# Designs tried in a protein design chat: VHH binders against MKRN2 opposite strand protein (MKRN2OS). Part 13

Target 1, 223 residues: MKRN2 opposite strand protein (MKRN2OS), of Homo sapiens (Human) (h3bpm6)
Amino acid sequence: MHCAEAGKALIKFNHCEKYIYSFSVPQCCPLCQQDLGSRKLEDAPVSIANPFTNGHQEKCSFLLRPTQGTFLREYDGRSDLHVGITNTNGVVYNYSAHGVQRDGEGWEESISIPLLQPNMYGMMEQWDKYLEDFSTSGAWLPHRYEDNHHNCYSYALTFINCVLMAEGRQQLDKGEFTEKYVVPRTRLASKFITLYRAIREHGFYVTDCPQQQAQPPEGGGLC
Key: E = the ipSAE of ESMFold2; O = the ipSAE of OpenDDE; V2 = 0.75 times the mean of E and O plus 0.25 times the DockQ between their complexes.

## First folded at step 4 (VHH)

Design q02 (from c09 with N50Y Y106K; framework vhh_8dlx_2; at its last look DockQ between E and O 0.32; V2 from the best seeds 0.00; counts 0 for: pae E 6.9 > 2)
Fold by ESMFold2-Fast, scan of step 4:
Structure q02 (fold): chain B 223 residues (1-223), chain A 122 residues (1-122)
Amino acid sequence: as target 1 above (223 residues)
Amino acid sequence: EVQLVESGGGVVQPGRSLRLSCAASGFTFSDYAMHWVRQAPGKGLEWIGYIYHSGSTFYNPSLKSLVTISRDDSTNTLYLQMNSLRAEDTAIYYCATETYVYSGDKTYFDYWGKGTLVTVSS
């Protein structure tokens, strides 16, 4: 939506016994106003990469986005996430109550999980055909959609498991896939969103070291 | 009533070939992907491969050179051709319909066949 915000990394640095987050190292500490020339910081600043990418530029990947709005702007940490799978031509395949959708836009701010390893040339060449064949099956018609057991996640994970089996690897159930691949990325995304919004509003964000949330991230399902 | 009935199993000598069949009824066979799965004595399920409604096939790489999956939609029949059979191919062979994944399960097949036993011995 706001092009100026796309791909912007965050900076973390130490001063005043605090971790300070900003879009760039300021000339003066926002807490004590001391000059922050290169020799005033105890440790080198750390760059925090933007965990979101344009899903339409990711090949053969599992994507996550909020069902409504974008991660940086509207996502509340509780609402359901929508998932999809990319082909090699910028199209995101995803399953909803309207059947399989083939989106050419709308996934510009996504969490991306690559599904193929660099040496999987045979699978890469057949990927688009396999994904289309999978998606035209009677299993994924609109009237088969069901929030708990036959949804965007079961669509995506079923295809992923077909690919894993074809590559001689073990299948993953929803819990296994979510814990191994999704949870680490959504935790990083949640932290980034909190920092990003605070910096946009106030110019910086500060935490004590160590910092802990009162509760672990809760709410919001995968559709 | 959906039914899947495997046939063609039996005792076979090492190095020989066998063709298994799976007769499907009670659903529109031509609209669904079909799978072959086996279970050797004392082991878990091993996926062999599947065939999409379009005829495109995927195989377990460990078995790719030894098996071919095909279908005949006019007779609602799924086939598994096995070549160069080994003692380790001794198993109950099952056909199954579409895969479905949900919380707490790895793979849910809408329907499983009853299985057909293949014994490879000298």
Scores: ipSAE 0.343, ipTM 0.681, lowest interface PAE 3.4, mean pLDDT 83
Fold by ESMFold2, look of step 9:
Structure q02 (fold): chain B 223 residues (1-223), chain A 122 residues (1-122)
Amino acid sequence: as target 1 above (223 residues)
Amino acid sequence: EVQLVESGGGVVQPGRSLRLSCAASGFTFSDYAMHWVRQAPGKGLEWIGYIYHSGSTFYNPSLKSLVTISRDDSTNTLYLQMNSLRAEDTAIYYCATETYVYSGDKTYFDYWGKGTLVTVSS
């Protein structure tokens, strides 16, 4: 029996005192085989937020992707991530040992962190100029690449800090940016990948409900 | 050897203008962004602005009405024009090359000049 997934959506529903995760609500409970008509579920199904987006549709954003492959198919949770900055047209500027690339494709499954806040004084109109001027500096030539201090991440964060300086704002250190903005999103992505792959392999995934289970008093007669 | 040499500092009266220069050598000046930074006595570094090889300029908003950065790639020279000088503009002024390199808990430029002192005193 073929069931359509809800696009990239992942849902959770409650049946048989279990949480059941799937791409769509099935006609029958995969555990007890009972028909799950529109009003038989104990709670309404809940959509699980998809942490990935097409980075080429994101403007003025910090993007993350795996250096090799894609998050859903190949990412092992341990490999380093590659990062870049989108312009207003979804072109992804990114720095590697080969210099600055201006990618029109390849970032279709990305984690996105929007960089413009409402209080950043209309920087959208100047963003493409800032990013291009920044990127044509000799500082980002291929031979300047260095794994720890002059890499794809430092390129992106240095640009962010140049924008903040031009707005008179305090610069961000790498640890602060990573802990506040990156780690929460990569943690959610890791959990989503795990669930997605389990559902793809088995059709569904099951966990216990967080309800307190009372023991039946089956043998409790007095002697 | 990369060298940056600031000049044009000195004692000036409030309200006057002053133009600082930075002579650059030992690298392809026309390929790199250049910065001006200052440090008032007893204070931290204050970024003034930068200019890309294209001529595009970006300024600290608190200073942008008071300063103009320019470059002459034919003479490898960076300039800072300062107008309507105030006592609070007293500082050592540095030029620096390349963009910020953010690593760990500090930001710094790859190459700096020795600085030129500007004293604004009535």
Scores: ipSAE 0.055, ipTM 0.520, lowest interface PAE 6.9, mean pLDDT 80
Fold by OpenDDE, look of step 9:
Structure q02 (fold): chain B 223 residues (1-223), chain A 122 residues (1-122)
Amino acid sequence: as target 1 above (223 residues)
Amino acid sequence: EVQLVESGGGVVQPGRSLRLSCAASGFTFSDYAMHWVRQAPGKGLEWIGYIYHSGSTFYNPSLKSLVTISRDDSTNTLYLQMNSLRAEDTAIYYCATETYVYSGDKTYFDYWGKGTLVTVSS
């Protein structure tokens, strides 16, 4: 039973001059035990969106997941990530030493990057066929797999570049794609994981409010 | 030596149809996906579409209604049927092979023809 929790947001609220993170807004502050009900609008809880999605619900997307385990449970921030591309029906195409796989499950907790813009109707209509044709190429046979240069990432990036070419757009190298689309999302994911795990362990997570640098009292120099 | 030779280009009036051919030699044609690409004067390369070795086709969405790609593996010939030609379709048309060559960052075609010029003018 893949816990439906993968889609739940975290809550951030301010109390006791601290930021407090939790799965839900508590009735009382975990620090001072005061009732949180009388808060000013300025102290309204903020939702922190879950960066992870069910990859099988993300059509025409680039997906990232840990090779082993899940982001929220087992991922240590250093382990290898596996990459895939979804078709319009949520099947995840991915390349490994076993060749191209078509997964109907296993990507329920993924980082997703949409590859199509809403206005790309023509590409969307042909997406599944294009992805299948691409995936059946001899270039992606199992014996051609190489960990360093012919791997899951190169498979996905090659396909993305084919799509970009088809759209008359400039292709992206590995560095460009990674920096522009992958790194921001993985950073967000890392922060979320840290908060999530801390909350899971302790019930809440507390940080200092950056804004409470006490402005030094403007010394009213009554000269 | 791999050779791709485009033919069938010329001057045509708007609204007319034209069929281009690409004769392939020096490789196992039936094993390759074949592409059509064009370059209009002063513009970059525009991908038109491909036909896979299975006969499956994929087209640039902007051109899908105007073009049909076919192949004859018995004669090692690739075709591009163009209908309802417009002035904006004036370009050099190239056929190219694809084996999904990946340089580590980008995809490129293995071989290109020299191209054939299509001019659509009144």
Scores: ipSAE 0.101, ipTM 0.580, lowest interface PAE 2.6, mean pLDDT 87
ESMFold2 (binder alone), look of step 9: mean pLDDT 79; pTM 0.791

Design q03 (from c09 with V101T Y102W Y106S; framework vhh_8dlx_2)
Fold by ESMFold2-Fast, scan of step 4:
Parts: sequence; structure tokens; C-alpha cells
Structure q03 (fold): chain B 223 residues (1-223), chain A 122 residues (1-122)
Amino acid sequence: as target 1 above (223 residues)
Amino acid sequence: EVQLVESGGGVVQPGRSLRLSCAASGFTFSDYAMHWVRQAPGKGLEWIGNIYHSGSTFYNPSLKSLVTISRDDSTNTLYLQMNSLRAEDTAIYYCATETYTWSGDSTYFDYWGKGTLVTVSS
């Protein structure tokens, strides 16, 4: 498969007193066209991790995806996100006006939040049964769906709280869970989307180095 | 009208066993998960465990070896079996079901009964 950009980390490097972002360090600087042999870069390039994963490969995780389209292509940063919970076999459980859906595809570009830590009291072995039992209760029938108060998020958060309680942990309300786990990841994702789209359009993205004086000239060290 | 009525509490000696009951009415009991929670004097609520419509049970890890939750859907009754009772098990015991309100908040562990008091004393 040729889809080189999918799952790719971004690279940030310094040249021409700028931060340059690209999918890989090019042979020549896009700004000055000089050869970027190792002695012409003052700092090592930094890898910026892709915040998106294939949700169908994430076990026992809370997933976020845009309701319409994908994060990298269509997401506008404002539209509602759809959420789901993964089982151990690549199925994403999610709640909609059609009831609980069990998706084997469609979550290939998701933000993932792991819900189990290693050595969690055999919960991993009981996870699929627990999730299925939770999901087949009368609470999550299609006619109970309501956009503001009984939706994909309340479905997922209620299950997460059941898991937390089963692990002897404190429940989280919607604000607490959102602020602690969701907002930092969506903020990181938003920054990554901005960089990714600029690189796709122009081949690279450039910003000024803050405090340019903090990056000394090549060979400036004295004995 | 959803109603839950806990019973079976009382004074019991340390090391003994006790079974609590919860009689449910006003909803389709067999379709909903049922929970046991307790509150010791001067302390917050502590979740004990739950049982799903399928019969699957999940417990607070600190209590798992000491309690068993079961249900009888034919009589709309939830049970909590407690073994090896300790002084710190002294609490009011409540049964609850998962409910959802349209106030923008899920009413997780709403209580409809006054609970049943268990006192573990020599």
C-alpha cells in the first residue's frame, strides 16, 4: 500500500533560523536550497508523533473520530466527535439513534485512550463479555437515544465508570473525563492537523524560531 | 414508579455471614443492571458491585472475595451475600439501578430506598 502519509510522524528541523516541518528531512533546504548534510544542521531533527491510530487495532480503548469524514481530510475542529469503545477483537462498540453498533471498519483514523493498565485484575479476560452485557441492556435501545443527554458519549462514559468502579477507582463526571483525557488529545490533534495539511499542500511548513538568538551559529563553541 | 426496597440488615457478630435482599418494582427488572453500594457512618458511598441482565457480575476489587451478588428475575429480587463480616462493614446498604435523566446528567446509582442498616459488633 502506497499511502505513505497515513500514520506517518512529522519531522521538525532547524535551518535558515527557522523551524521547518515536513514528512522527512529533505536532501536540500526548501528555503535556501543548500545541501542538508549533517554538519549544516545545528540540532538533531525532532519527530512529532502522529496522534491518530487505527482504532480497530486498539484493545479496550475509548476512541474518538469525526462524525463526518476523517480528522486529516475533513474535520473542521468544531463539529461533533463520535465516540466508541473497542473490544479485544477489533470491534468498535458505539451508540447512535440506531442503537448500539458493532463496527468492524470505519475507525482507522481515531484518537485512542487506553482504558486498562497492565495487570488489571483479569478485566482484560472479562472485557468482551462485560462490554457486550452492558451494551445489550434496555438503557441503550434505539428509542432511548437523545442527542444532548443519552448519546454516544454518555454510553461510553457510563461504561468507563462501570470499569473504574469494578477496578476500585473513583467515578468521573463528563467534565472531569473530558478535561483530563479528551481535551489534551484533541488539542494535540488540532495542531497536528494544521501542520499535516500545510505540508500536504506546500511540501513543508515553516515557522520563525522563538528567540532566534538562543540557537548559536555553527561552530560557535570556544575552548 | 420505580421502587427499590432493601431488607435483611441487623446486628451481626464479626466473622458471620449475612444476606441482604432488594425488592424491585415499577420497571422491567430483568432488562437492567443492578448495583449494591454502601455508606459507613461519616464516610462516602462505596460501590460493592453489580450484576447485569445476563447474570454477569463485577465487583469492587477490595470486596470481591467477601461478597456475592445474585438476582432472581422471576421475583424481581436482587441479593447481596456477605461473608466474614468485619467491623468496617458496618454501613447502610443500598441497592440501585442505572438511570438516565434528560437534565444532561446520567443518574448513575440513584437510590429509591432508605437502605438497610448492617451493624457488625461483638
Scores: ipSAE 0.011, ipTM 0.462, lowest interface PAE 8.7, mean pLDDT 80

Design q05 (from c09 with N50Y T97R E98D Y100E S103T G104S D105G Y106T T107Y; framework vhh_8dlx_2)
Fold by ESMFold2-Fast, scan of step 4:
Formats: structure tokens, sequence, C-alpha cells
Structure q05 (fold): chain B 223 residues (1-223), chain A 122 residues (1-122)
């Protein structure tokens, strides 16, 4: 059995009036054992995008990872998430009780939030210098670390707000940034983890295929 | 014992340039980012920009072409260079030390000076 990697999608298909989730379309239906050649499925399988990326390949992004282990294998849904900011050269800047760390590895399975709009060419060119200069400030020395108010999240958000100010944009407080950008992604990640682990454990995951008496709300059948 | 003292304000004619200074004492100046902020009569505070310990600067976009912030860590002095002054630049100018707590997304300062008045008129 091979360990899944960041970027691997899951597949959802329907058979036996059920939605079946797997890593790939199997040769036979796990519920009824019928052969699933290309013409045995009523609808094309749907790919479910992996919400995790290799953070070292993401430029100018806010990253989230579990403090211990990876999202797919070890994360318990309750342990603290660690955050960082990427530069343009694969380095993840993050703040801890040991000060600002510049990681070349360890963020291969991360939730990524891009911080620059496509039209911010000037900021992208200056990004690595600004991030390094920000990070060498006396504000982010090891002895300044404090779990509630001066931590990895406040480090990252303060830098994001410096960038927003430089680009003439409104600053965001922690609640605003979290609700708008972080929560939607962590919810998606949680659902994906549940599906992934069930498939890894049993080879597939099954949910009821809705049998609504009314017409399907979205497009249905042919047209 | 942290103290910030602004100087260099006064009456200047429109179109002229002016450089303000801020003398810092009571802390290791070279370890802190420093801000410039102004307040026009009857208006709220307007953030101008700040400079990191490395010398990198970040400006209010509305003012970026009109001002330059610099520092001299050997003399514990912060500078604001202003060019092409107009009547709208009439304000009290403050320097402020960057805070060690950055949770609210505001321009939170732990210390700032009493300000220096710049009046742009004939």
Amino acid sequence: as target 1 above (223 residues)
Amino acid sequence: EVQLVESGGGVVQPGRSLRLSCAASGFTFSDYAMHWVRQAPGKGLEWIGYIYHSGSTFYNPSLKSLVTISRDDSTNTLYLQMNSLRAEDTAIYYCARDTEVYTSGTYYFDYWGKGTLVTVSS
C-alpha cells in the first residue's frame, strides 16, 4: 500500500444507488462486485481536489500545517496548527519560541492561501527582501514569543497587513482574516481527511445517493 | 524611560521641501521599526509610513511619491523628508515606536512623541 502524497485527488462515482469514494475507479463495485468497465457507470466519475499542497512550491503564501505530523496521517482535528509565510525560493518563514525559523523542508503537506493578486508584480519582486527585513526585527526575537498574542499567527498576520498597507489595501484583524480565508479551507480539509482515512482503511467510502422525489436542483440527464 | 522628540517643523511656503527629525532615547533604537504619523487640524490620524531596523520602508500609498523615511542608528535619529508641500500637508507630525504586540491589524504604537507642527502657507 503506497502512502498518499500532497496533490493526489480522490474519486467519487455512483453505483448501487450510492456515492462511492476511492483513490481510483476499481475494477469491480465494492458493494455488488459487478464489473465496472467504462460503460457500466451511469455518470462520469468526479475528481475531488486535494486541499493540501507542497508549501515549499507555493510563492508568497500563508501556510497552515499541524504542529505534529501531517494532515492526512496524524492530525487529530484538535491539536494546534502552525502557520508560516513562503518566500519565492521555497523557504517557509515561521515564528516560534525559538524565534523566526526559515524552513527548507517540513511543509510538504500544507493548506495554502495566496497573498498576492496577479497584478501585484512590483510586490512579488520585493517580497523576499521585505519578508527577511520584517523577520529580523527585534519584535520577533525568541523571548518575545507568547502563546496568545505574539505567536506564529500574529507574526504572519502582521506581515500580511504590512503588505496590504504598502499596496494601499485595508488591514485585516485576526477574526476577519480567519473567517474570510482560513475557515473555508480548514472545513474543506477536514472533510477530505475524513474521506481519505476511510478509503485508506477500507479501500473505499460509501454515502447514500440522494433519491429525491423532486427534480434534481442542478442539471440532470441529457440536454 | 522611552522618549521620542520630534523637531524641524515650522512655517513653509507651498512647493518647498522640509525634513523632520525624531530623536529617540531610553531603548535600543536599532532594534525597532519606527513610524511617522500626522494629524491635520480637525482631522483624525493619518499614517505616513514606517522603516524597519534594516532600512526597508513601507509607505501610505497616498503619500509615497511625496515623502521619504530614513534613519541614522548611530545617532538614534529618525527622519521624514517631505517634498512639494501643499496646504493639505499642514499638520502635527509624530514619530512613534512600533509595538511588540500586533494582533489587531491597527497602527498600534507603544510610545510616540508630542509632535512638531508643520504649517504650509505664504
Scores: ipSAE 0.000, ipTM 0.170, lowest interface PAE 16.6, mean pLDDT 79

Design q06 (framework vhh_8dlx_2)
Fold by ESMFold2-Fast, scan of step 4:
Structure q06 (fold): chain B 223 residues (1-223), chain A 119 residues (1-119)
Amino acid sequence: as target 1 above (223 residues)
Amino acid sequence: EVQLVESGGGVVQPGRSLRLSCAASGFTFSDYAMHWVRQAPGKGLEWIGNIYHSGSTFYNPSLKSLVTISRDDSTNTLYLQMNSLRAEDTAIYYCAREYDSGWPYFDYWGKGTLVTVSS
């Protein structure tokens, strides 16, 4: 049974010439203890969107999750990510040494990359059948699995290129897809994880207002 | 070892239909998804559609109403039926086997068959 920690939105506000991150605006400033009920904030609080979503609620999307545990709690920033493709009915298709798996749970905390434009009704209508038929081909049998070049990522990327071709769009190699779509999202996720864990441990996280002074910690994981 | 041979091309009048064939050998044809791709003079490759081992077909949306792809696994043959041919359908037509380890997407292509649509 996998129980994902729900990703809570973070709040960023300005007080004491600092940026303060928390799950909600507190009644008193954690730095100076002044009552924030008087609204002596320099500007309005900003909501920082959760970069993680329940993959089982995402249709026709490429998903990433840690191979073990969840992004917010266990991910160490360097361990392998597992990838999959969603259908329109909450199932995540993914490829492993056991062949193509069809997961109804386990992807509740994922990074999601949408693969279809909103007006692609014809592709949406045939998506589930296309993904199923792609996935049952001899290419994705258990004995064909190989960690370096025939794995969950090559499975997903091959299907994505099928979709791109069907839409008349340029196909992408692994490096191109990773740089354009994956890296920006994992960088955002990394920053969010660092903030989230600090807030969970200390109740809040503080950075200086002047730019280029605040940065996520480096090393093991993102805390 | 792996060989794909297209046939059925030629000169055809506008508005007519034409069926292309692709004979496959050197591999277990029924295990692979097969594709049709074309290249008009001076232009890039245009994907027409594919067919999986299950018989399921998927088409380039701009061509869906004009083409039908089918396969006969007993004869290792892939087909492309084209209807209402227009001058812009003039191209070299290739059958291709789906590459199952990422990029490039196709690992084997036929040498192509030329279709010329003119009066």
Scores: ipSAE 0.020, ipTM 0.468, lowest interface PAE 7.4, mean pLDDT 82

Design q07 (framework vhh_8dlx_2)
Fold by ESMFold2-Fast, scan of step 4:
Structure q07 (fold): chain B 223 residues (1-223), chain A 120 residues (1-120)
Amino acid sequence: as target 1 above (223 residues)
Amino acid sequence: EVQLVESGGGVVQPGRSLRLSCAASGFTFSDYAMHWVRQAPGKGLEWIGNIYHSGSTFYNPSLKSLVTISRDDSTNTLYLQMNSLRAEDTAIYYCARELYSDSWEPFDYWGKGTLVTVSS
């Protein structure tokens, strides 16, 4: 599996009174070795969606990625997450100690949060110019970067709140935004990562019922 | 036992509308949020939207203008109304019950699915 954005999903099926998770429905049950093709499964196999997307294909979205490596391969659940905002042309705007960067690559395995409602056509049309003008202001120069209060997250959240204000919507603080939009997605991502790695290591994963074995990412900051 | 049974699939012409149903049994339907998800040939699972016990809905933004989810708690039935169907809407459509506990998937029960084919 090279890319999460390729739409690869995990498969859950029922056999031997167990839930069996794998990358594809096997010809034979990994527990009892019976040919699954010779007997119809009682329940439909469930496809578990990949929670990661190619951020460069997501328009007007808030993205999260690990600062080091990718979610599926290297993310340890503790390292800081880096965040960015996409424009309509595949560019991810993000703020670091080097100032605002405009990335054409590197966000191929991201958690994506859409920032515009489907009926916000006026904002969507001016999005790229607004994001560029916001990003070139003196507030986001390299020497103003500061890990705790003037970082990639405060850059992204400030822009999001400018959009909310322009649309006549209530602004959100960091805790409100994180709990409402980020935590549900990082929780799902953590479950998927744990399941994915178990299947990679053993070829399949077995449980009697759906179980969450990983805790939400801890000790990691946004940025 | 918990059961979810989708129906209403079939062959439909582009531009037409179609309503899918999901009949639920074996649990107190009115206590659960319900979801619609689909899988097109050769693609992964795509979340369509959900409906809470209160009747409030949340949709996948890419599909919001094309679908409406509703429920009838008196008959334990979940509905998906689809409008302006396109060839790209060809998929197996599943209804799913939301899982209230932390687990390996967001849903604890799925139906067997119903196939929708959009062709002229």
Scores: ipSAE 0.000, ipTM 0.099, lowest interface PAE 18.2, mean pLDDT 79

Design q09 (framework vhh_rezetamig_d1)
Fold by ESMFold2-Fast, scan of step 4:
Structure q09 (fold): chain B 223 residues (1-223), chain A 122 residues (1-122)
Amino acid sequence: as target 1 above (223 residues)
Amino acid sequence: QLQLQESGPGLVKPSETLSLTCTVSGGSISSSDYYWGWIRQPPGKGLEWIGHIYHSGSTYYNPSLENRVTISVDTSKNQFSLKLSSVTAADTAVYYCARETYSDSWEPFDYRGQGTLVTVSS
């Protein structure tokens, strides 16, 4: 029912020659119990941004969510993802075997990809009508649904390409869109899920500092 | 030092399953500090991430490949493996195994193998 955990960042800090992950820097180190004044930390704590957002608060965006359950609680990394497009009023348009659905809830924990550039004000004003007109066309009726070529992804990508064409931009094929925008986000999401679940269960998560023991490959070790 | 080495057939027929193994030496695959992943580079293209696995067996796959990909881990042999089913000519690439950190970086690879060319051809 509630998405209190959506948007909650993780904190990474160094102590005892370890990386320690938690929801906030504790008063004492969980490993050695020493008080964590700023002078006792090896490096400044860093914030790891939550890759998930409430999709109903994202305007004009492409959303991904698991078909079953939530990313943080139930997603296993292999189950199907469902995709949708938001309008400017918190409704998520998505295509299934039941036709185009217009969801007012259920996307509270989503990966979001914004589709409009800041200078596309004219498109934002027409967005809701354009999306509705696109979605009511005969192409997206329930009996036209087909798992491989006429599904939630093709629905969303076709609309995105209509927007790109209207704005005088290059269309993207499925591979181009997926590799450029989706894959980097799902990779970060999987790591965040692992850390988040460990912190929820144990209060913190600890890893070795690999860069103190070995050099990373050339070009990756910028200070 | 840590070394990763790919092994498996360099030629796979269309519609068959591509199968590769990565042998890890100089470090433990059972470490909770890392993910172990597969990436590939088709001729003339950039690197494409395939997926990764945690020592517990938890897997995460590239959505464009997830219906064809299986990654598994054998901690007793310090190995992890890739199976890619129903291959086509588009799957021809140099395949690399890699170690991934808990970095918030888009390019989180600490180490990778030298790569192995897999050609999909009749």
Scores: ipSAE 0.234, ipTM 0.680, lowest interface PAE 5.1, mean pLDDT 84

Design q10 (from d12 with H52Y S103D L108Y; framework vhh_rezetamig_d1)
Fold by ESMFold2-Fast, scan of step 4:
Structure q10 (fold): chain B 223 residues (1-223), chain A 121 residues (1-121)
Amino acid sequence: as target 1 above (223 residues)
Amino acid sequence: QLQLQESGPGLVKPSETLSLTCTVSGGSISSSDYYWGWIRQPPGKGLEWIGYIYHSGSTYYNPSLENRVTISVDTSKNQFSLKLSSVTAADTAVYYCARLEYDSGWPYDYRGQGTLVTVSS
């Protein structure tokens, strides 16, 4: 419940030869103070989807969250992210120095990556048992935790690869999984966070050039 | 230096139990760092994971095969075995035994050469 803005989209519209971002189209342009309610905008406003979801409502998914606080308010773009795997009943399985945790709350603002394809009916039916059996393995006891090679990410990725193998699909190493699935989503999330925070502080955000310098994601660790 | 070698009948009749053994040399099955398991590849299809076992006897099975599969370990012989019951022609495949290491995120980091098992009358 710590994120009231989860799921709330941002709006982008054009006025004064600028792109203006806000939570909703205001009555007056924040730059020129012109009344926008009595005239139509040149272009229809565009919705920018919120990249964060309540992870407890996402079934059979890989989740990312900041170790401290929420993405929208506290995440600094550089601190490590914590990862987990959801079951079908709102529980997030995640591995830490305290062993495998089964969280019923705390993942209300997460980046979610669905792990099952539509034709994986057999895996979906057995998912909760498979995840629980995997997680009770001696490999994931507290004393086995190690920041670089035996952490929340290796726990999650190993389970994902077991699912891929069970479905006859190619396994992915950490670099492959991160680049293909994680980086595109964290890049979108970083952009959204920047816009969201500016709007929260100033009521709106403005860009004055169509050609903006490309910025790679600022980065942050994954467990 | 680690070597895994499958052994068992190459021909099994429909409805019978398929039984294979994996002999491990150059490494110990009793290591707490590894799981040991079975994967198979039907002709013209991709790899399918069957299951794996820890030296303590803890097992984890592919949900689609769970009701038919049993994996066991014999640490005194440095071997582990697969039993797959009620076989049909769909169980015809090359069967591999494999080692699983949970440090790099790879489910199976080492495999045997494979053994073809044909289910036919």
Scores: ipSAE 0.000, ipTM 0.264, lowest interface PAE 12.8, mean pLDDT 81

Design t01 (framework vhh_h_nbbcii10_fgla)
Fold by ESMFold2-Fast, scan of step 4:
Structure t01 (fold): chain B 223 residues (1-223), chain A 122 residues (1-122)
Amino acid sequence: as target 1 above (223 residues)
Amino acid sequence: QVQLVESGGGLVQPGGSLRLSCAASGFTYSPFESYALGWFRQAPGQGLEAVAAISGSGGSTYYADSVKGRFTISRDNSKNTLYLQMNSLRAEDTAVYYCAARFGSSWEYDYWGQGTLVTVSS
């Protein structure tokens, strides 16, 4: 796939008793130079999903991006992430020291978490009004911004909880939302970035162990 | 179990059009999770190539450079069906086309169809 970096998939295949990652299956194995006609591979190639999407095309979603730069180019795995909520028209609502911003660009490489089930068409019709009404509240004025407790994350989570309440669903605190929905995606994103950069630099990446995320806290869980 | 079943493949002349469909079943909807879907292909004597992908909401789409402007991916979540509209087909588009699905939080595509053959020849 030779598209923009957001959405570009990686391929994993087996040869020489190794897992080899690349942008596409090459004609010859990079390790032994043997021809990789389809009958010669030990296992069928596997596509590794790109965890990033163009947030401006995601409707009714919670988005994460690095505060500076992009995930694939600049993100170091440790720097702060900025979050926002999309409306149905490609606008990302986010809260900063300058108040609520309504961005038409800048979120082209984001991690996205959908906030509505795919079949909730009626809620989508009211979404933009709910988000705009929430965002014009006096609670989100510039002078109320505070890095630790009244920031982009608390803005987004408060809106998510308003939607959950309107749907008759249980509210989530920051720890619950973060651990259940954000951390698994950021962990996978970090692994993807490592593979992507190595492949970009060397043309391929080699490992001799599975890349699937394990669940070590669970006794005897499947990889 | 999640199952994906492709249909719509066949023989078509260069410059022609085909629409592939992928019927999905066994998905369980949960809050903050969706299924991303994609089309992959394997040409005769070549490896697997990503063709197009669509997000769970259907809002974001991605295309291989070789198919941009010619192919369109779409989904109908009410029918759990994925589509690939293929226009201006070329001999090099000849391949077995696979439908694939993953959870938004998954790293690899978790579920794959059996594949459908598309042959572009005159």
Scores: ipSAE 0.204, ipTM 0.585, lowest interface PAE 4.8, mean pLDDT 81

